# VHH binders against Fibroin light chain (FIBL): the designs that were tried, part 35

Target 1, 244 residues: Fibroin light chain (FIBL), of Bombyx mori (Silk moth) (p21828)
Amino acid sequence: SVTINQYSDNEIPRDIDDGKASSVISRAWDYVDDTDKSIAILNVQEILKDMASQGDYASQASAVAQTAGIIAHLSAGIPGDACAAANVINSYTDGVRSGNFAGFRQSLGPFFGHVGQNLNLINQLVINPGQLRYSVGPALGCAGGGRIYDFEAAWDAILASSDSSFLNEEYCIVKRLYNSRNSQSNNIAAYITAHLLPPVAQVFHQSAGSITDLLRGVGNGNDATGLVANAQRYIAQAASQVHV
Below, E stands for the ipSAE of ESMFold2; O stands for the ipSAE of ESMFold2 at other seeds; V2 stands for 0.75 times the mean of E and O plus 0.25 times the DockQ between their complexes.

## First folded at step 23 (VHH; framework vhh_nb_b201)

Design Q5 (from P_FA with D31E G55R V103I; at its last look DockQ between E and O 0.37; V2 from the best seeds 0.00; counts 0 for: pae E 11.6 > 2)
Fold by ESMFold2 at other seeds, look of step 23:
Structure Q5 (fold): chain B 244 residues (1-244), chain A 122 residues (1-122)
Amino acid sequence: as target 1 above (244 residues)
Amino acid sequence: QVQLQESGGGLVQAGGSLRLSCAASGFTFDEYGMAWYRQAPGKEREFVALISWRRDTYYADSVKGRFTISRDNAKNTVYLQMNSLKPEDTAVYYCAAGDFIYIWESTEYDYWGQGTQVTVSS
């Protein structure tokens, strides 16, 4: 029930391995099994595992992309901030109200740069596991750390774009993360919310194959440095083609 | 509107047992992790036990094998069964609720109770 836009042949995203997304996700989660997790994150994890078990590409792509982002945030023992995600969220909701999306388009570079830095943290789970407790998450820097943004307007847009029961359940859980005092929970809430904005979700839909390859490499215990670079490249390419 | 109310504390001789209860209201109890912490006079508050929403349990080394945490989601209550009590267990015991399982490092819990005194005489 995720909206899938048609692309030209050269823009068609890589297909995810049929039926393998759930196993890739499950093995990747094992790497953060002993990190601090919100109970709400465990609930999101179950939703994402269920989505990954669906037979359609859109559900698998969403599950893979969200899982990667959440694992990346959990891999930073010292949280970064939510500023890049909050800027995307606020500029998108402002665009919906005004019809002017120039601010939203300008917010995408910093946001996907932030995503790319988080993907590199996923590789660190394998190559530098002893340092994860002290790793610092990416930060753009802004007043308040980006913990306050137009959460309800963003989720109105997300839910209006799909009739998926998974998104309704996820909204309730992400709202708890948004309202938590924990900055890691706030950062994850902002990431999930920004990720699910309809035009942003198109970027992850297109790049999900490369993110799956990264998670598979990490889940198998492999140094995935090249896979991180590959995922960053596909995300940047897809981001340059965002439609609102 | 959120309330965590501890009960069951008191005075007990070394080797004895107590069962602490923490009744919760004002939030979705079965989606929260519940924990017990304790604080002796002049000491920092320390972790005692945690039970996740899935009923996975974790204990401080000092209480393993002697204390058991459990939860009854129908009654919105978490329990701490304390056996083989020692004078070193003397403290104010606090119930806490949070949306993180914190096995690795301390974190801020969303809600705390007011505490119940446990005194173990030698």
Scores: ipSAE 0.000, ipTM 0.249, lowest interface PAE 11.3, mean pLDDT 81
Fold by ESMFold2, look of step 23:
Structure Q5 (fold): chain B 244 residues (1-244), chain A 122 residues (1-122)
Amino acid sequence: as target 1 above (244 residues)
Amino acid sequence: QVQLQESGGGLVQAGGSLRLSCAASGFTFDEYGMAWYRQAPGKEREFVALISWRRDTYYADSVKGRFTISRDNAKNTVYLQMNSLKPEDTAVYYCAAGDFIYIWESTEYDYWGQGTQVTVSS
C-alpha cells in the first residue's frame, strides 16, 4: 500500500484504498483472531466491518481509526490505562458545558502522544508474535486508571454530531465495555469514546490514509515500523490544526 | 431474581440427537450473550458454544459441525441442538449469560444455570 497510498495534507481522498477499507480491516483483525476477546468487542468488530463497507470516506475513516485503536489494545497482554483518553473526554465535555476549551486543547498533545504509543503495539503482532501475552500497554497514570469519566455527556456530543445508525448501535455496546469489570474492555471503551469526539474524529478523518497503510502492512505480515512512524506524523500534523 | 433453567438432557445412544433448552428470566435477555459449557466427572468445565446478542455463533472445535446454538428472544430461551452424539459428549451441560464475556473465561459470566445431565452410551 505504500506504493499507491501517497497523500498530501491538501489532497484528501474520497475513498480509502480504492474501496477496500473493509478488506484491510478484516485482514488486520485476523492477526488478533487468537487473542482473548469479549462478546462486546466482537460486536464492535462487526459494526466496524459494516461501517468500512459503506461507500463514503467518513464511515471508512472512522472504522479504520477505531479498528487501529482496538487492535492496539488487544496486542497488549498486560493492560495500560485509560487516563489520557479520560482526560480528553472530560476536558471536552467541560468545554461543551462552559464554552471554554482551553483545557481540551491542553489535553490533545498528551492524548495523541499516547495514541502514538498504542500504535506501536499494532506492530508487535508482526515483530514479536510470541510475546503478545507479556507486552505492556502504555499508561499515563491517574486515580482509578481513567475508567471513570463523563461517559454520557461525551456520547451525547458524539450522537448529536452525526445521524449515523452505526453510532447509536455502537453507543449501546461501548456502554457495556465502559461498565465491564475487565480493564482491557474499559480501556477500549475510553479510546473509542475519545476517538469519536467531534474534534478528535476530525484528526483521524484527516490521518486515515496513513492508518490504513499501517493496518494493511500488519494484515499482510509486514514489519510496520515505518508505517507506525508515518501514521504518528500525520496524526501530529492533523492535531496541530484542531480549532474549537 | 435472575434465573437460568436448563432442560432437555437425558440418556441417548451414540449417533443420536438431543436438544437442550435454557429458559431465562430476571434480566434483559436481548442484550446478553448466551453460552453453553459442559463438565465431565473429574474434568474442568469447558466451553461448548456461544451466541452473541446479534446472533453470531462460536463453537468449540470438538463440536463444530455437530452442534448448533440458537436463541428465541421472544421466549427468552437459548437452545443447543446436539446431533451425531458421541460418548465423549457425556457431561453436565450448563447455560450461562453475560453482558461482557471473554469467550474462554467462565468466571466473567454474570449468571449460570444449575446444569442438565447428558449421557451418551456406546
Scores: ipSAE 0.005, ipTM 0.231, lowest interface PAE 11.6, mean pLDDT 81
ESMFold2 (binder alone), look of step 23: mean pLDDT 84; pTM 0.866

Design Q6 (from P_FK with G33T Y58W; at its last fold request DockQ between E and O 0.72; V2 from the best seeds 0.00; counts 0 for: pae O 9.4 > 2)
Fold by ESMFold2 at other seeds, look of step 23:
Structure Q6 (fold): chain B 244 residues (1-244), chain A 122 residues (1-122)
Amino acid sequence: as target 1 above (244 residues)
Amino acid sequence: QVQLQESGGGLVQAGGSLRLSCAASGFTFDDYTMGWYRQAPGKEREFVALISWRKDTWYADSVKGRFTISRDNAKNTVYLQMNSLKPEDTAVYYCAAGDFIYVWESTEYDYWGQGTQVTVSS
């Protein structure tokens, strides 16, 4: 039937800067006030910092990309919705169950478009710090705002694809975000879950260098408009290569 | 006015069972995580169990396998079925409502009940 995951060394980009992903992440997190983070977000932050300190590219790439997405969601003063992420999650899990991934392939454009719009918000932490409350998160629109999706089936697939103890710990914490009443927390849970689906993770794996450049620019307090555009371009290029 | 009213406490022999109820009013019950906490004399209030708006459940290690939390959204009521009770379960049991991301810290709940006494004799 269908090959679910085609991960190989030939698909690993070699553009993570100097192996210092943990310092890039730490500086970017400094732009989010700790009083604006729930306990669950603080715990995810610590997992991602530990993951970024590993010696392998895959761990560093995942930590960088997840950090960028979480910070982007926290930068939206008016939250968007989880609809794009929920659609990719449900269409992927339907594909795993049925062997038919056509719906999943169709869900990717809207999802990566949504990701790209969120990356615009990261720059707002630096260039418009007093205007954060007016920043609007992207909203695709769907029943329930994308809060209902097959969370457990998605995490079954994620955990089956990796032996990482980080992912087991992350699952427990993301489940708390998924169960929150808060829409921003729900959006972050959906983003992390969608991000870690194996074929989606490959896109971020291949674009992690450009996302690292973006986070470094933001972490240094620089206007990162060009770096956002560059990250969006690399994500789009990597997304065009998804094959399931 | 928001109200959480516990009931079902009492005196029971070790090894026995009780079912606590907490009736809620004055807020959108379906959206809230509901929890049970307890406080024994001279002890700090401690987490017992919680059930999210999605009906996912969590338990303190000391009660896993013996206690079951459930909710009936049609009746705006959360329950705690307590089986195989031990003298160390003796406490005032409190119902609480809040958001899941803060529920392990008792000061973070939006609403609290007045409590119901559970006494387990040897």
Scores: ipSAE 0.249, ipTM 0.672, lowest interface PAE 4.5, mean pLDDT 85
Fold by ESMFold2, fold request of step 25:
Structure Q6 (fold): chain B 244 residues (1-244), chain A 122 residues (1-122)
Amino acid sequence: as target 1 above (244 residues)
Amino acid sequence: QVQLQESGGGLVQAGGSLRLSCAASGFTFDDYTMGWYRQAPGKEREFVALISWRKDTWYADSVKGRFTISRDNAKNTVYLQMNSLKPEDTAVYYCAAGDFIYVWESTEYDYWGQGTQVTVSS
């Protein structure tokens, strides 16, 4: 007998991999234990799923990149810091105020280097699930651990540069993470904010296919080492072409 | 043992000012969001103001422009400066501490003080 739906009775449903960004994101989120998700992180998860299913390609690319970064920050037993994100945020907002973006261009290498390290950490969900609780997230090191940056100036620029309705809702949620006493919530707020800076978002727009392939591999339970390397290569190439 | 001790309440004439203080102990004050709530007899407790660990502030519409929340992390103390007081401000004022992610709804604060009475005479 052939079932015409993809679910059987009396089972816990899992998202089906239909090749689309929204299903890839949904399945990747299933690797994160619910005890590691605050209500604000659950709200971010929901808006990113909506962006991936209902948004244009740029929104879908953004949702994929943000999901990868957030999952990485939630997967380590000891969280890393947000110093790379805070540096790129502050150097960008300084550039907007001054017209001089040299500092911002210099901040991109360290930031995308940490993004690449996060992609390796995501692969550990498959390779080393039993050892993940002993891992330490990537950390650049700085005063305040990357909690100090001009959040409002960054979001002013993000919201001014796009007419996406999703970003207004996301701002409210990310501001709750930014104001949390929990350092991991603060890290996630910084990385989301950095991902959405207009020139950074263009890097992820160009790299989204490779990041989607990585998340699909991880979501299917596959060793994604080659997919990590591929995503890192596309990100580095796109980052080298940033124009502001 | 966690303690939040409010002080500075009392009787004041309409149009007057009071400064409430809330001294905190028994937890890491510097990374908590602090809030002020008030409850008039027979009414539900209502939000007045809050200040995050980053010192961002939020106010109820009824008190905007008249009340100012601030914090002194060296003294583990949060303040509520109340200007242009009205009889409608009469209530017991409570301070509270929690994580910002949950504190927007008052039932999700970790700690509450015992309250201080503010009475505004016409």
Scores: ipSAE 0.272, ipTM 0.681, lowest interface PAE 4.3, mean pLDDT 83
ESMFold2, look of step 23: ipSAE 0.006; ipTM 0.285
ESMFold2 (binder alone), look of step 23: mean pLDDT 85; pTM 0.871
ESMFold2, fold request of step 25: ipSAE 0.000, 0.032; ipTM 0.260, 0.560
ESMFold2 (binder alone), fold request of step 25: mean pLDDT 85, 86, 85; pTM 0.868, 0.875, 0.872
ESMFold2 at other seeds, fold request of step 25: ipSAE 0.000, 0.000, 0.011; ipTM 0.136, 0.128, 0.446

## First folded at step 24 (VHH; framework vhh_nb_b201)

Design R_LD (from P_FK with T28D I101L; at its last look DockQ between E and O 0.01; V2 from the best seeds 0.00; counts 0 for: pae E 19.4 > 2, placed apart)
Fold by ESMFold2, look of step 24:
Structure R_LD (fold): chain B 244 residues (1-244), chain A 122 residues (1-122)
Amino acid sequence: as target 1 above (244 residues)
Amino acid sequence: QVQLQESGGGLVQAGGSLRLSCAASGFDFDDYGMGWYRQAPGKEREFVALISWRKDTYYADSVKGRFTISRDNAKNTVYLQMNSLKPEDTAVYYCAAGDFLYVWESTEYDYWGQGTQVTVSS
């Protein structure tokens, strides 16, 4: 439900709307034509724009990291798979149930390697527009392409860790992507779900500055090769310190 | 020119308190994340606390519950309230400013202060 009070929209504080994250995200999304997005992806895009313009700092960091990954998935001419994300999701939910997170810790290297390879695709929107159709998304390789994982247990853990209204709305939309027949949509659902697992979210929280710089460079039409390398470095550093 | 000026350091007994201030000028303070770092003799500079442009706060595990970072955007000043001080907190404390959304890595800060000495005696 929607609660309306007596104040007009013009009396809402503008501090979130003037945040640097919202303009960076908006410029980055302009590189993906709306005709290349499913309705569910368009709805995620709108949630992420709202998080970047109106959310707290953690919501803005999450919006930046998710935007980068989704644009990368949409930019690949040949989709990768969801195997690295699915392994992280299943290993984490197994850890929550058992108390043993060794499998989760082992899954992180391949997942963040996958994320790092996806960041290279973002720069190709500027460097090699003619080569984009031949770009291959990262793939670990597993049965079913990683489309089936413990989605509901993962989202139970995500929602238990936060009361954010953005996450509740995002759950509903990501569930549509998870249940889609489209492999790109499934990959994006797994990516978002893995991103939002509490210890993974902290890696992206710590890396958000470098990812913002990457999106700004790309959004300005600049060759961002060095910014990709920097974002990969920060993600790897933060991932090496994952708790649990 | 950009300037970060720390103050409030000094000598204090273990268990005591200090409040550090960092006055900023020469940039749009409201748009910057502000942080405190410290460096003890013979050690690398380490993160202490960060406050974002939106006033969200983050702390090193070693100081959680004892230190509080805050900012007053009207005065272009960031503060570090340091309670229950220990000899291990002895260090030069540096104020830093960065224009990233998340500014907690020392290599990503644009501006640094000159530091203020905090000495906690046994």
Scores: ipSAE 0.000, ipTM 0.099, lowest interface PAE 19.4, mean pLDDT 79
Fold by ESMFold2 at other seeds, look of step 24:
Structure R_LD (fold): chain B 244 residues (1-244), chain A 122 residues (1-122)
Amino acid sequence: as target 1 above (244 residues)
Amino acid sequence: QVQLQESGGGLVQAGGSLRLSCAASGFDFDDYGMGWYRQAPGKEREFVALISWRKDTYYADSVKGRFTISRDNAKNTVYLQMNSLKPEDTAVYYCAAGDFLYVWESTEYDYWGQGTQVTVSS
């Protein structure tokens, strides 16, 4: 048997970090404050702040996990690629179309490995801030650098899984990033799209506590090496339990 | 249609000044970063100056203190004031528009102008 994981905005919320998710993500954003960001990235930041201020765990967890990934991408002076994200997006949408999710299940390891490499970049904000301009984002390698995926089919699935008005607003902004010629914008679009696929979102839903601990450690100026390792472990555990 | 149209190029003596303009249409100018790049014969296109949507400015080291980028959002126009011009400033100058601020590679912009020639005589 195969289980499709999803969550609903109507489920009873659990607190994350005693209701302080918005404060945690705000402090984490300070580490990339000295870069001029596109207005699209600032609009995503505003959506995530609003989500973090909601009373339900799912909104807070999504805001925390997306914030961590975006900050990680902004922490690399030389962009990586979106290939792991594109692969998970395409294999998921193929699975929805065909009923066969074997390709999607195979894509999860490389994708969460890529996520884990990005989490290492967040720690570098604290321990090596002067080196960020020269750091290279993680890359899997593929044709088109991960720009080629079924964006609309993925967002159809994302929007069908939830009544959240935040997702409709986010779709419009992420589509602008997807259509940009800027590789960092494209990488962030692919990451957000992959993150919000219902089974992937469930992994981050389950791992959000450890990601919050990581962002808090970074926001307090602490060497977060152990917190990165802990977040990677919780993500791997949650990913191993995905049923589609 | 999106259009970026440069103007204000020409021939000038070393030590002189020029003001380049780039008129933009067909996109939400206020939301975009605007930049100037230049390309001399036989050389790669290189970054000159950038102004973000919130009007923060960035300059290549070779032009700092001599060039000033500015924008007039009411006119959808970006300017490059070039003072104390040197023969090595001779190039075709291009304006560009992008929604992201990092400019390590000139290929990362959404829109490019046709270019305007600047020639600085000894």
Scores: ipSAE 0.014, ipTM 0.414, lowest interface PAE 7.6, mean pLDDT 83
ESMFold2 (binder alone), look of step 24: mean pLDDT 84; pTM 0.860

Design R_VT (from P_FK with G33T T107V; at its last look DockQ between E and O 0.04; V2 from the best seeds 0.00; counts 0 for: pae O 13.5 > 2, grease 25 > 24.2, placed apart)
Fold by ESMFold2, look of step 24:
Structure R_VT (fold): chain B 244 residues (1-244), chain A 122 residues (1-122)
Amino acid sequence: as target 1 above (244 residues)
Amino acid sequence: QVQLQESGGGLVQAGGSLRLSCAASGFTFDDYTMGWYRQAPGKEREFVALISWRKDTYYADSVKGRFTISRDNAKNTVYLQMNSLKPEDTAVYYCAAGDFIYVWESVEYDYWGQGTQVTVSS
């Protein structure tokens, strides 16, 4: 490995890919370094890097899956909407209140389809970077664009599922994204919230290996079209097995 | 032309109450997060309270349970109800409008008012 004595921001070497989730995440973030990011998004990035450096698979899997989704949302030049995420959030919280999760089970297909569309954007960072600024993020369409959902009830359920100090800190930061007047920030808040719902988190736990492979391919500058398709397939398989 | 105009400041005895108002014009009030900050002489400006465009509220630890922020979108006005006032609450209070940037020590807002003096005597 090579170390330089002095550098500018355009002279910083990329992080070394050592196969670990933390290095994969760090290299993937480099592709969106020049995007306009709020301080709240930068704080989430730091939490996810710290989570990825833990020794347990669950922390690493969560960090990888959240990172992929956030990078995808930052890649589109025109934000899409949060409607698929808002629907899964509301149907889950309704299920927790009522004991009836049929609506939640119905919401999973559209949500994971939306996630799969976002994974395509990650590959475009390396193969068509100049065209992403003209791209429109995926949009399902609904009243309010998915900016209004039962945020606090969702996070009550998320925090009840784990004692992790990372989740408590993440809650505070995601609440800032939820309350932002910026549509992209709102979309990211909805995605993170939906991702961390306990049954949804299990889907990403099961599919994290394929998402890691995708981020590694992109981080190495490779066309990852096959890895996107593979990640989409593993997500769909895991989603079909959700039980509540 | 954006304007934020605070009012309702003054001199009050410890344990008393004041209600601050901030009238806004020149922007779409309903879309903005509104906040109150304060600055005592010789100190940095500090966060007091904010209310999001969704009407979620947040408070500094030093004022929780004593201060209440609210908004009236029909009147383009944000309020700060200040109860159980202490001499430590003495400061110039500023109204702010904008997007919330998540930094534990600071929040960047698009617009600031000129401030209103609150003085709490012992």
Scores: ipSAE 0.006, ipTM 0.264, lowest interface PAE 11.6, mean pLDDT 81
Fold by ESMFold2 at other seeds, look of step 24:
Structure R_VT (fold): chain B 244 residues (1-244), chain A 122 residues (1-122)
Amino acid sequence: as target 1 above (244 residues)
Amino acid sequence: QVQLQESGGGLVQAGGSLRLSCAASGFTFDDYTMGWYRQAPGKEREFVALISWRKDTYYADSVKGRFTISRDNAKNTVYLQMNSLKPEDTAVYYCAAGDFIYVWESVEYDYWGQGTQVTVSS
């Protein structure tokens, strides 16, 4: 007798949870419907999956942190703004330009506190999925809604800090999000850019394990309230040790 | 100057197959995500399949296992192989290329073709 598999050549089954960063990311993305994602966001998702499949910790940590941030922004049905991200980007690029990083150092605590609070939205995909379409994403209110920052100066610094081929590909895609007329795309561009600023990326490098645990819990359909709290604590701890 | 030209539509009996092609010009094809959409009379245009610039594929539930999207970057062409066709697959099929404007509501592309008619009879 012959048994035909339920999957076609072009249908990719959901990854089995084996604890690998690529599998963790792929399962977490399943909670975001394809109709909620732009082509540019789908391209970012693909780059992050490839980055997570690399053998080095830094690539995996970066992919996990960016994925968590993007999913948090996509979880709310009504886009918020990118003011927290724009503030840290502008403070950093001002520091690079002037040689004075005092403003950037002042921006880190509030930024990471905000990021940590947004991790709660990821857990809501599991425990309150029906209510998220009516929720409003994080909005702090500032000129331009967080769309005004020196994108090219930020990415010059990001690319100078690493020779990863993934960062060059990601720059091109994130630039499309940055230049989009869609506010959600603009927010995601700012958030990714802020996550990749070298001192910020170091915080996520140090806290990626706890973020991975959070995404794994969500990907398995578990209430991850305790994992959110744990990730918030590790992010705050890592942020307190940033030195520029 | 950008053009997307579909071909390969026609009339087929239920259970038959068709392959649609979409030839692209006027932009850097390798950098674009390509999609297929369809519109039946009196209905909104609906998603069928897409293939990213990295060649990952996504399908509407109604066509999974029957349709296959592929791309040939050397020929600037995207394909939709449609097998086991049903009368409900009858529609004008459009190819599309680009980025999205509305993340939460719909997939929106920069460029659209003129469409090709697919009719599946009993």
Scores: ipSAE 0.000, ipTM 0.212, lowest interface PAE 13.5, mean pLDDT 79
ESMFold2 (binder alone), look of step 24: mean pLDDT 85; pTM 0.864

